# Designs tried in a protein design chat: VHH binders against q9p7d3. Part 16

Target 1, 295 residues: q9p7d3
Amino acid sequence: MSVITQAQEIPTVAANPDFNYEGDPIIIQLCDRDTVFELSRDQLLGLPESILMCLFPRGLLLDYEIQECQLTQRPLIFQTADFDPSLLQYILNYFQMAENRTANDEIALSPPPPSFPGKCGIILLKEDIEFFILPPISPTTNIAIEVSPNDLLKLKQRVAQRLLQQKKIFDCLHLENSTSEGSAEKNLVRMLCYSGFHEDDEWKRRIQEPHRACITSVTLTNLDFSADQGPVSDPEYFPVYHKLLLFWQKPARKCWWDSSTSITYNGIEFATWVRRVWTLELAVLGANTYETAAV
Below, E stands for the ipSAE of ESMFold2; O stands for the ipSAE of OpenDDE; V2 stands for 0.75 times the mean of E and O plus 0.25 times the DockQ between their complexes.

## First folded at step 4 (VHH)

Design A18 (framework vhh_7aqx_2)
Fold by ESMFold2-Fast, scan of step 4:
Structure A18 (fold): chain B 295 residues (1-295), chain A 125 residues (1-125)
Amino acid sequence: as target 1 above (295 residues)
Amino acid sequence: QVQLQESGGGLVQAGGSLRLSCTTSGFTFSDYAFSWFRQAPGEEREFVGAISWSGGSTDYADSVKGRFTISRDNAKNTFYLQMNSLKTEDTAVYYCAAGYWETEYLGSPEYYDYWGQGTQVTVSS
């Protein structure tokens, strides 16, 4: 029942004014991990939308959650979807460093992590999956088999679950039977790996609906590093960013139909027709650009 | 045709252990996520623990973390709740549930399609 909100402050009227939830930190606990992070409302709201989507795939209506905690007298502890703790720690540290900058530091480049020389960005890769169930034709009546509403819901849930069984982000591209090294699928994988992804990176889950699913993966990218050469000397040139923009202008590589999935339910095979769409979101960190990405 | 049957409930003294089992039939066991809920007299039904369809993820209510363990055995179409260090506050009717899909809201009863009839667990002082 929560939606993601940004640029909204804590409600001006508190439900319980005798308790100070404004001063209490927000604690987030990564799914299936012992890792917890303590952050302020400003730090949480300052996170790029792409990161918030990954941490709270159901959405997070921050003002509502804080008010509910005030009313129920529970601590501000929120469980997130699974996320790389090292990546999240880097992002939070970077946000804190950015907030402490002075006017004399306004043109300075973002300090990268030790393994990334130069400017850094955050890339969110998202796959939207929409699927349709095709009931088979009955051999006795020569008409489509009738499916009850409950059975149809079960079929849709089963299809979504089967599609989400693909753990690695590039597994679905192999299912398209790439026939050459220079194929569209290989070029897509190459471009994303150039941007910071690895072939063994895994999808993180988002909200699953009866006939739709959305899965995401996030990585840090080095904006001024070239795959062909080391760091670029021009401080205003972003080779990775330009490569990403040029690649995403190319048609059809980001959207395809997949009819290879079938599902068996009560001994009957149902065909599926799946529309798969990939999108990229880039949040740039550094100088004045990081303030635009965070705000 | 779909059926969930709890077993293993009973009377146990505080500090003791008990293992609940839920045997299922009428669906493909490996495709489902499973959970346990409990309900004490006069109280609402509350979440206890859940295990994902793959078995790779588990979640527990804060009141039972470190004491209870949920597990599944796909070969036997059965899943379990191992309850250790039982307290009198754990006295309740325990229900097993099966849901086709995983969600961050594993503690919401509405996400489960099938339910058992419940088994009584009584923890004496």
Scores: ipSAE 0.000, ipTM 0.103, lowest interface PAE 18.6, mean pLDDT 67

Design A19 (framework vhh_7aqx_2)
Fold by ESMFold2-Fast, scan of step 4:
Structure A19 (fold): chain B 295 residues (1-295), chain A 125 residues (1-125)
Amino acid sequence: as target 1 above (295 residues)
Amino acid sequence: QVQLQESGGGLVQAGGSLRLSCTTSGFTFSDYAFSWFRQAPGEEREFVGAISWSGGYTDYADSVKGRFTISRDNAKNTFYLQMNSLKTEDTAVYYCAASYFELPDYSTPEEYDYWGQGTQVTVSS
């Protein structure tokens, strides 16, 4: 749960009837860009959590910020972290198109069952990388090898550049080193490809966080599923989004250590350990425009 | 545009000396490690010597240790190979190479980002 969704669940703030959530536009200004997005409160809260965490990595207490702007008579303008304007526009357009399609496919019976979220969705995959450079211990002094702060900064920059050059989504799973075709990693790739990803797909956005040994990457694909998908007589018939949710249910995120990288400093090899966290999120539209599923 | 240009090659008698220079442009010189490689006709490119981005580490092929010295001048965006006590077997085309920051192995040609066009060194008996 993001800080934004937690703020919405604060009873005293969430229950305030003095807030006008109708017709008060929220302006989102991307870091160091002239481009702005105008969103309703509902559109902002309806964004996938993975996107909200990228836009507001420090969190956002939305109701408090709105109240402060209203009390000080300031416009509702919120500055975000750096993000790709084209990617954000694509996501916003997708949900608008999906809402319009759902309205056009209107069914006389309302509401639809919660267990059937409709025919449209997107799958988002977010990767968070944190990396560490481990100076070796000298066998002669039994003390870790000293690296100047300036040299350490350059080592971190080089490691970050190498990690940023790994553009393909699935390269980090080291499938070529697997001894079995039935490995968990290969099963994960197979399921993601079944949902619309391709084996050679690249991250749509991959960026190093300022002043940190951290990289955040995001990609997404369209998931269009139908009740008529597959033979109903097949006992293994199971909608792909349910398969993905079950795969990611325990644990909610996939986390592992990748030790396949190293760096050399003055002829000496330094170990580099990379912590990778994958978050898979399904954003599916039913009769209610804000029904989402996250893992 | 990145460019590496060798100079200082030529004909020299055995026992003589030559100084090769590699002048660079199009990148931040101080962030790069540099090496010299050579290639004789019919042979593969072989490592000669390297200097780290900081200048604090140098490495040489066993065949040239004590005879050749690599150095760098960050103010001039140029690095050098001082070749002393030249032998006929030192005859080759000499290439300068650049890699951003550090390399796992300076003697591996495939690790380098940029290469010069080469300069001919001929040592006569």
Scores: ipSAE 0.000, ipTM 0.310, lowest interface PAE 13.2, mean pLDDT 72

Design A20 (framework vhh_7aqx_2)
Fold by ESMFold2-Fast, scan of step 4:
Structure A20 (fold): chain B 295 residues (1-295), chain A 125 residues (1-125)
Amino acid sequence: as target 1 above (295 residues)
Amino acid sequence: QVQLQESGGGLVQAGGSLRLSCTTSGFTFSSYAFSWFRQAPGEEREFVGAISWSGGYTDYADSVKGRFTISRDNAKNTFYLQMNSLKTEDTAVYYCAASRWELPDYSTPEEYDYWGQGTQVTVSS
């Protein structure tokens, strides 16, 4: 029922050589919102690939936009796709905090593997939920029970709240169930726990849009290379960092359907179909400050 | 013609007890979940306690847990808030609320279908 795949390539980025990308701020405005963010070039390009794909699904055309701004003599403002401002702020703050702690040697790190000399990793886990409410069939009329538009709206809001009640990251994987499915899911949880997560960890930021029947959840953690060494004697395990190297190049995606959620409305049970999409990505901390010529 | 009517409020000394009642009409009581909220002057409404339609689940605000008990009586179409060890900070207008759905989070006021007018509880000295 579930598949793990690599996400699409990041959008194409264009640049104008006349723009001072190191000194001039970049202003982004989230679609259909008054919220703006002022970022350095390094901050913008240092965002996880999966997040950049969400913000700029058609690519970031700096050259074209700078030309338009020059014609109108307005500040350079990039319009993004729709994205929650509190989620973006959480991600930006997390990366800044990790950069500061690394620079101050506050984070004790194990020696990095040869593939990542002097680099630290941050793991992003993002969940996108889309849900569908199924009205039951009346035994007397053999037709689906009708719900008014206002009541349907409230039902959507309550389903969203019920789903948010599942606070732990791994609750949705139903690890106590099916041997085949549970085996794959247990291996995923084990890999993530070796990398910096704990089995009881909760989502850090969750945003609901019940009118659109969707929820977005995000959590970030520092990659712990000391945990990467794992149990040597287990023949089913490869070193965890070898698996994480796959996330270095492309975000990984896992999609599945969950029908275990239901709600009660005026004594009647409504089944809910939930589509869950997980995005897993390893982002390299400090890549934006990489000294190209230095070895 | 749905109605929720609170009773049992009044003046009581610190350390005392009061029992609030909410009598309902106009819907099938046994299918509904119920909650109590309170509002002090100049403050927004805050959650106090909740009981599910089956009575099998109850929830309380941390400030009242262990002192207050919510219960329901389906035969009388009434639910209650037993308030023990009252403190001056419990002074507020208490409102009863009803929801036709089981709620994942009972502390959200906008999720409730029906509200009472409120009853004043004053705790002195």
Scores: ipSAE 0.000, ipTM 0.171, lowest interface PAE 18.7, mean pLDDT 72

Design A21 (framework vhh_7aqx_2)
Fold by ESMFold2-Fast, scan of step 4:
Structure A21 (fold): chain B 295 residues (1-295), chain A 125 residues (1-125)
Amino acid sequence: as target 1 above (295 residues)
Amino acid sequence: QVQLQESGGGLVQAGGSLRLSCTTSGFTFSRYAFSWFRQAPGEEREFVGAISWSGGYTDYADSVKGRFTISRDNAKNTFYLQMNSLKTEDTAVYYCAASYWELPDYSTPEEYDYWGQGTQVTVSS
């Protein structure tokens, strides 16, 4: 069946048209934008759960939404949360490219992991950042200094601008400060780099929400099949790679507080702190993973 | 090498008190959140209490709220569980656990990076 990946123009529909709810593509419209994407059901459901949560933060019950459209005689057009159109197009193109490589045995250059024969994998990393400002306590009154909501927002925006200048994915883990060989930070970076990321990789997209002082960042890479069973792989890291694949069959989530820093505003020093949430997802393309495990 | 070692377990009479300690080595203690879990014979590991990396947040299982207190001492690389008004139902092997990440749900054992070997607490009637 024909695959529709994108439409920039909302389809022209006459009043009370005859819709085919089984064959027609699903159209998603990004927030209040006029930008739309046409997707098959398989394309939509094949997106990483992390991306689906970004697009539909309140959840998406696809069969229910389709049934409601059918009952109300409206087209299959679903409004999403705000999202960068160029990033969504990149994600869709990446998944299509990976699926086409998996379908063509003649162009396969490396074997898939032993647990996922005949499959291609995509690794997604998503970061959500939220900023918190701690007003200083007056030494004479033991009461926090009052700051207007507008001034607090300006302080958060200044912190956000500093963080947006830090393009590298792994800089926030402060690896240089770790003294332990088995530290959680070093193990996380080691697993991600073994799987397909590089130490100096940068976030593909960062979106700053001006009214909520938050940043959302995403990056994607193809799963590196050579790391699984090639003679170039380090045998010591093979078990870690297998554990990573099992761990990422569900979205894995980590939440931590980044180092607090001070920022000076109107001669007053404020402590700032950042809450970071990382979500990791492995999408395996092709046949159902249960069927792959059985064969 | 990373190590977590529990101490302070033993036999105690119902209504009594006991203080457990978890001494850690091989990582930067001040960066980690810490929790206590327990496991009674034939049961799953259950959450008891947690303390954030800053010490500004603590969480407890409903069954121990008001009776148990978790605390940390960064200078000693040690964290504690003060257990008061002990009941026979508190009898279990107690495990300490460490996570680099502040967890959305501290009751999920799979999210912890490091675990101790466990210490037995027996509460007699």
Scores: ipSAE 0.000, ipTM 0.233, lowest interface PAE 14.0, mean pLDDT 73

Design A22 (framework vhh_7aqx_2)
Fold by ESMFold2-Fast, scan of step 4:
Order: C-alpha cells, then structure tokens, then sequence
Structure A22 (fold): chain B 295 residues (1-295), chain A 125 residues (1-125)
C-alpha cells in the first residue's frame, strides 16, 4: 500500500463499485503542525484537484486507503504536506457555504462571498513536466546511439533533478531570451503577477517520480480582490480577476516544448525535449461586493 | 515535530568498520527521506548518503561509494550508515537529517528540516 504519484494528474480515487464508506471521520494532520482537520470522505473528495495535490503531493488513493484501514482496524488518520491552516479552513468553509447555496438557491449566480471579510480568491498554478532524451546518430553506423533502459532511466532522473533545481516559477519561460516586451511569455507573467504572484515566487511543492522520471510542480497564491477594486467614480473599472477568468475561459492550460536543456552521456551531448503544461485553477473565488456595498 | 538522535560514533582504526544509527521520535518515520552529512574540522558540511521514503532510491557521495551503505528500518524508527574500509579522511562529525519531501537534490543541506546533534567519528592511522 504505497502511495502512487502521477506526472499528469494526481491519482484520483478509483472508487470500488462495491465499497460503501459511511460515517467514520477522516482525520488529516498537517505536517509539522499541531493542526488536524476532521473531514467526511465527500468533503475531502469535493476539494479541487489542485488542493488535493498540495495536501498529498506524493499522491493518495483515498478509497483504497480507507478500505485498508478498515481491514486492518486502523484509524483513518492521513499525514499531509505542510499547508496554511487558516487557508485550508477558509477553503473548507467556502465550499460548505457553496453547497448550502446550491441546495437553497436554484438561480445561477456568482459564487457566494467568503465567510471571512476581506478574504480573497485562491489561485493554484500546477506544472506537469515530461521529458524526452534524444540520442544523436552514430557517425559510424548511421543508427541512434544505443543506451540501456537502466542508463536511460538514470539520465532521465538526472534531467529531472536539474529541472527541479529551477526554484522560481517563471525561470522556465526564459524571459531574458525574449525579443519583445509584448511577448506571450511576458504577458503571461504580467497576468499572473496581477493575480498575486511575484516575479521571484518559487514553486512550493515539487514531486519527483524516480522510477518514471517525471515531475510535477504546484504553487498557491492568494488573489487580493481589494487590489482589483477601482474608485466608485471610475465608470470603466474592470476587475483584474474578471480579465484573468476571460484569459483562462477554456480549460486553462498553456502547453509548450522547451529544448533549452541538454545532458551528457559518455562524453556525448544528448538533446533534451521537455513538454511543459501549466494549468491555472481558481479554486475559491470570493467577491468583496457585499463588503464594499456596506461602506 | 521530529527529533533525531545519532549513536554509534567513536574511535576506529583505518581499514575498520563502524555503524551509525539515527533514531527518530516520530510516528510517521516511513514518510521521511533520510540522509547523512559530515563535517570535518574547518570544513563545510559535506553530503555522505541518502535514502528515499520508499527505500527504493539511495544516493552516495563519490568519496564513499562502494564503502558506505545507508539503510532504514521502519519497524524500529531507525536508519543506519554502515561504514566499511574507513580512511583517515573519513574523520568528521556525522549528522543525520530528515525531510518529509522527496527532494530534488539530496546533497543540499538547506532542503532538510530536521537535524541531529552530530556524532564524532575518528579514524586513526
């Protein structure tokens, strides 16, 4: 019963069709904190995938783990990564309030405001990285240089380690090599910075899959909706979070190939092609409309 | 909060063997990756070896490859460094370290959140 980590998506619970979980609370304990949260299975599964990635960066097969705990008569206590307890409480409260609204209100309205005055939206940025090593053609045989499967895996692991050393979120966009100020890369950075990211922000969670030689990164920031508010006298005010939603209005993925890295094997340089996929998720959106209407 | 305690250090002759142990007080031992670092007088802390949380991955400094072996025993909440064919150059204070995360680089001390107090190993010629 090892934890399984996926490069493309966290291991989503594959429900056993005959498994029925009823009532025992799931206790999650935040790493390095005295804080614990008691959740139902449905509350935990109802969290956005990006939040689950932050809590269980090594992956978690929830129904599998619950069933194993029941078979071994162990309590349902799961260790998580370190996470801000106040932020997690805010997320849980917001989703609880949204569920209550869905039950009581059939009108398709904007999400309800958060329960905490002055609290903002939450933005999660996830990066999936897959890389390919291309052996050069031998000058004597006109066939690609052969590398054993074990050596190829070690080379991929070495490339993964090198990529994981890129601490800053925006380093992979190679902004210094941009030929224009209006480049797509610089516009993406500007948009994310408007949303609460900073140019020197670092990836908060990185997962290496040594056996598969793939990596996944994720980071979280708070969107301060008060920063988006213009003066009441501005008739052309358009909040930045609305622009962000329009920018990412379809499944919010930016995918590109990065060939800027290489690896050396037996004195020969091999080309490395990296498939990078960025996914942006607005996990919890709170409007300060009710707070601004009160002043 | 995880507490680490080293044991097994001491004086040994060149060519001899010594086993260091690091015991943790944590009940989540199986969730941590572990490493050993050493520091000789007047030098920076140097990486020695590491073992992943699953035990499937190990890494060693080039200076100790083939001589040292890192292992873990989840049932005893303890991990070990078996040191064989010791050299005078292996004389140092040895520190154990733990990380909850699978690390991008096991040789960087800053990635580790938990450290032992160190145990002295002296190899005489």
Amino acid sequence: as target 1 above (295 residues)
Amino acid sequence: QVQLQESGGGLVQAGGSLRLSCTTSGRTFSSYAFSWFRQAPGEEREFVGAISWSGDYTDYADSVKGRFTISRDNAKNTFYLQMNSLKTEDTAVYYCAASYWELPDYSTPEYYDYWGQGTQVTVSS
Scores: ipSAE 0.000, ipTM 0.118, lowest interface PAE 19.2, mean pLDDT 68

Design A23 (framework vhh_7pa5_2)
Fold by ESMFold2-Fast, scan of step 4:
Structure A23 (fold): chain B 295 residues (1-295), chain A 125 residues (1-125)
Amino acid sequence: as target 1 above (295 residues)
Amino acid sequence: QVQLVESGGGMVQPGGSLRLSCAASGFTFSDYAMSWVRRAPGKGPEWVSTISWSGGYTSYADSVKGRFTISRDNAKNTLYLQMNSLKPEDTALYYCAASYWELPDYSTPEEYDYWGQGTQVTVSS
């Protein structure tokens, strides 16, 4: 980790003399695809952490940017990462309704009871990939096959491109061929499908880090338990539903090494060792049919 | 068709040792994180230890750290817990549990995918 980049040692930001905490709200414009959203600083910072990570995966120096825009008399416009505008609209509308309530609004933002009556959730699935190319070891000499640094760099670029082309979320789970009906992969896919994902869903965002052999992927779905159709009517729904609620309280993580991908170089097969880390988070939002503080 | 069968429990004097085993069948053992969770008489479940699906990472409750060792043999579909320097407060029914995801130490019983029937450990003079 870069100490200077992460330090954020900016005295002017700490002073914040031009940031008006007492006066009218400072309005921020978020550009998400072709949609522009207007919200206050407090509305933006009040969003669930999982949503903020999706909107600003590289972070945001919000107070610094506000102060700079005030000093230069520039509008506060921020470009978001690729995010579904309909989901963002839902989230912002929910917080707008909360702001119009009385002093009881803080209670309304608490997580719903385990049964999720009349509530909706946003579930985030994130994938972090780190990949390595391992030259094969000769069984005769026990020495790794030599590859020039220039060719190794080109191989890494090709592997990154191949990994980025794996657009379907669950394709990587099928590479570990399990004939068992109770396989871990089958149970995971079923659980995520009950949350709103589909077997043919694709990653919403995939990006290679420019200075390393790393890929980050993210996708989101809306978890709706108030629908007339879907998982609510399924007799196996209740066990997986309860498990999903528990994931809301804390991120669940799965880490494994995937060596099923290979690349050919000069007629020789090179194994690609991929470290995959999946992180699952659930953020729950209220969608009550009644104005109540009791639940 | 999933089955987890614990064994190796018994009565032991304070300061003694026991080795628990958990035999797994009906699922791909090497794809699951494995945990030991105990329940003392009249108390709720307490997480004891977790080992990752590959065996490359282990974690322990503060109350057992330095005394207990979790391990697994993926070729034999078996989980182990080596318990040393046992104390009376270690008296409990010990359960083997499986989860696809690596769960935090404060996870609840419902977060696990599969559970065994438990094996009794009694530490008394």
Scores: ipSAE 0.000, ipTM 0.399, lowest interface PAE 12.0, mean pLDDT 71

Design A24 (framework vhh_7n9e_1; at its last look DockQ between E and O 0.01; V2 from the best seeds 0.00; counts 0 for: pae E 19.3 > 2, placed apart)
Fold by ESMFold2, look of step 5:
Structure A24 (fold): chain B 295 residues (1-295), chain A 125 residues (1-125)
Amino acid sequence: as target 1 above (295 residues)
Amino acid sequence: DVQLVESGGGLVQAGGSLRLSCAASGFTFSDYAMYWGRQAPGKGREWVSGISWSGGYTAYASSVKGRFTISRDNAKNTLYLQMNNLKPEDTALYYCAASYWELPDYSTPEEYDYWGQGTQVTVSS
């Protein structure tokens, strides 16, 4: 079953729009990693809401914490929940490069229309996979067979390798098996392809979480205002980017189970099950900061 | 035109040190992840190290970790590789490379956006 939801109404990282902080960089420290990241206040606040939810699942009263650190002479170091450092670096690099291009007023090949609330759009698509391996029931004992911890680890590694090799973003939706042109999956892919994706796109980052049966994938792409051209000379055509604005700082999620398959180990067939969660969000650069902070 | 020009290679005895430089021009250096790779005669290209656009995140191949240090100076458009405790198996042509929107541990050299021509490092036993 596929379930699509909208994000919460309250920003994960709370900031005072009248607070103007120009001091030392903010340091975020990833949980259980030796990795830290130095960010300005504006860089932290500019991250997609879906990423801020991953880093600060209980929220962060950012400006309150900055003021407390200043008053107590503590360094500006904030702990996060666990998050893969290579994924965060990819996201930070992408936004920095986009900010540099926007600040230089470089002419885009397809500039945004005046009705777009900023200078460029960035689409975030993220996949979170959790997978499970179920030992079969023995016909002779009528209970699940026992598997050694080392063998179970090898099975998990083999399943993870197969899932990591599924590099094409949209293959998991199995559009070839659909008998309906109006399916929710087909409509999602159409919207994304009219916005700058291509049907054969591969994940830019796809990694297995260390020592877990979890895989995380992320792709960022620029919103392409020319990709949704519509019929020639139709002045009433309604471009798809208007629909993407619904996800501006309000991520949508789609959750479903992928069909299970099996793997064979020592002549025994093990069932596998995959749960997928997609997250879709639009970021807008060059927008009025106070307009984006509204709840 | 984009140019990546390596220098600092040479002949050195095992246990010695060298510092490689890569001068970049023709693109906005601070927007690119930078990499060092190497190619020994008769072998394929091997990723050695990478550094993020800001210099805040670095990555190393296991064969060089602890011995090599990558760094960059965005004001001078220059990438560096400090190579310590060199071994004969480090003998190779060392090249720098750049990729837009990639991370330092992107270890697929065939997919980089730009490459230099390389500088030879030879380590004698």
Scores: ipSAE 0.000, ipTM 0.125, lowest interface PAE 19.3, mean pLDDT 79
Fold by OpenDDE, look of step 5:
Structure A24 (fold): chain B 295 residues (1-295), chain A 125 residues (1-125)
Amino acid sequence: as target 1 above (295 residues)
Amino acid sequence: DVQLVESGGGLVQAGGSLRLSCAASGFTFSDYAMYWGRQAPGKGREWVSGISWSGGYTAYASSVKGRFTISRDNAKNTLYLQMNNLKPEDTALYYCAASYWELPDYSTPEEYDYWGQGTQVTVSS
């Protein structure tokens, strides 16, 4: 299993820190497939980098575009790349809810909690699956069994359905087969559990990409910076917390293959290979970039 | 509503022939592997034959191999079982069943998605 690597720190959506606007919040319309989303400039900038990368793979000079739109009196409409609108809606809703909670907590909590008053962390876990069906080699002809394009499509559909039914996040890690407490998989699960996930958690969204042998799944959870939720007796708790902070606006990725899925076609078992890419990212709400970096 | 309705059963003398039909409705027939099973009096359910959703593969229990032929007509949503050279031991209630997933081992089927009510086949000596 490959080591978790951090993605390059190139902002996908670039903002001008000196950008000043007066008046009502700038509202942006995002056109994603056939759906239009409305969000503020700050909301857009607050989205996980990994999501922004999906939406704007070529990058976006946000403030430049805003200025241009203002100068030309054009509406603030941005076209996104191909991204499932249901996923985006889930993400936006979650962030909105988190913002509301943070705002309410700021009002209710007097005095503010000592460590990160009014700060809320959101952890994004995303899975990208690409799967392949591999016909076996015929012992008679010593060539791969031929499958018609139509049948292959049906087989892919079935495999996709099976994968979509696999809703538990951690099932793919096969923890039951791991005898080592220090395995990479167990460490990953442990880290995620410290982050607020549970061992039996399911993907909140899991969708097949249209006409592709690809599945995208997303789950968000809250990281409470104010609560020392870990047992003080766990020496690994603090280190895990710090590790998570390293993922702030720097998504970590893990890629691996598994062949645990198979499908039968005409009495023959076909192997399926599933490439899984996990992206883990921490987003902080209500935090000035400078303040968060200082912790 | 999903339905599997078997027909074609009856009384036949040993050495005779019957053709069973299973009419499917309420689901996409062409996407399902289809199976025949039977249950003799006082015995458990026994797998008899299976056919892949594409029709490109058929399997038979050893007890019926060479005598029975399974086939399907996807255009008619119908499964068939041609039974030749029938024996008294073939006496049973014959069921058709459907599975979206083609089972790797036809002889030991897992739980099927859909079952018919069965048609009685009686073979006299």
Scores: ipSAE 0.748, ipTM 0.910, lowest interface PAE 0.6, mean pLDDT 86
Fold by ESMFold2-Fast, scan of step 4:
Structure A24 (fold): chain B 295 residues (1-295), chain A 125 residues (1-125)
Amino acid sequence: as target 1 above (295 residues)
Amino acid sequence: DVQLVESGGGLVQAGGSLRLSCAASGFTFSDYAMYWGRQAPGKGREWVSGISWSGGYTAYASSVKGRFTISRDNAKNTLYLQMNNLKPEDTALYYCAASYWELPDYSTPEEYDYWGQGTQVTVSS
């Protein structure tokens, strides 16, 4: 556990002079100073390790900060690394509903698995897209077609919109057309569907960087628990979890190139090369402990 | 809501000229490829001309190439068609159209996102 260092003074917020660790919320503030989130200690510590590492890359010494806050009578506010506020809100809502679902929940994203009362398994899938626009060679000049910086920026924005139109998780694998790569791609889909996804599932959140040729997508589902109760570390009790972990191990991330996207500019078709990286995280949440594996 | 309003049509004698205008509203005009199409009474729609969103590319149907000139003024959100040496067979309802995605072939009017109601051009013999 490392200590998170705050680079700037705490912004003005409503004062809570009677801070009580057992009852008072923890406030986190993203690098965007206008965005704050209120969490319980359990909600914060219940987040997947990858998300905690993204928010607190230098670590978080929570008990120390709580004690110091109580001694100085200031609200407990943590500055985080850069993170999308809407994505964080979505993740927090998902885990809250998944962990604390009741019979009266109107919209429950994930109930606790029936095979392990009080525990909830999840699978988190992330996609990182980086794309490259390839100007064709002019047949008359034998030189690549030049695009002004302003037009190139607009063209990048349009390519990003094209990629974002593929709302379903598995659209990018082109299962309908691929036979030679189809066994690998089809096995990937089968394994993820065996674990809890459906072929028609859509990305839950997609973030586009408009001045860079990149997109980040994330989706979540219940991990399928078909095993008897027992320790998560035992394959006999959590066969789906261990089978998925083993399948993903080498390499830990799945990476491929996609050239199926094109864009027309000034009457000319420009090819686009897309690099896609998928990262999988598995988490088992419970009343006492949570277990997570980034793969 | 998107609106395209054509104007400038009328009656002209063969060999004459007309300039059509299309006023666009409800979208960012400079982000859209723009087109002119026409429809003679009792016939299907025919593509006439197109201009890319950047303005760096124009295309024309073979029947009008060399006689018609397409242009745009992004500051005024207006598309133009300068029609010279008009022929009786140019008689039609002329409409403007828009697409956000620049089409690889401009002569596919069924793939346009939006189009106006048109302005009538009648060329007498």
Scores: ipSAE 0.514, ipTM 0.838, lowest interface PAE 1.7, mean pLDDT 73
ESMFold2 (binder alone), look of step 5: mean pLDDT 86; pTM 0.860

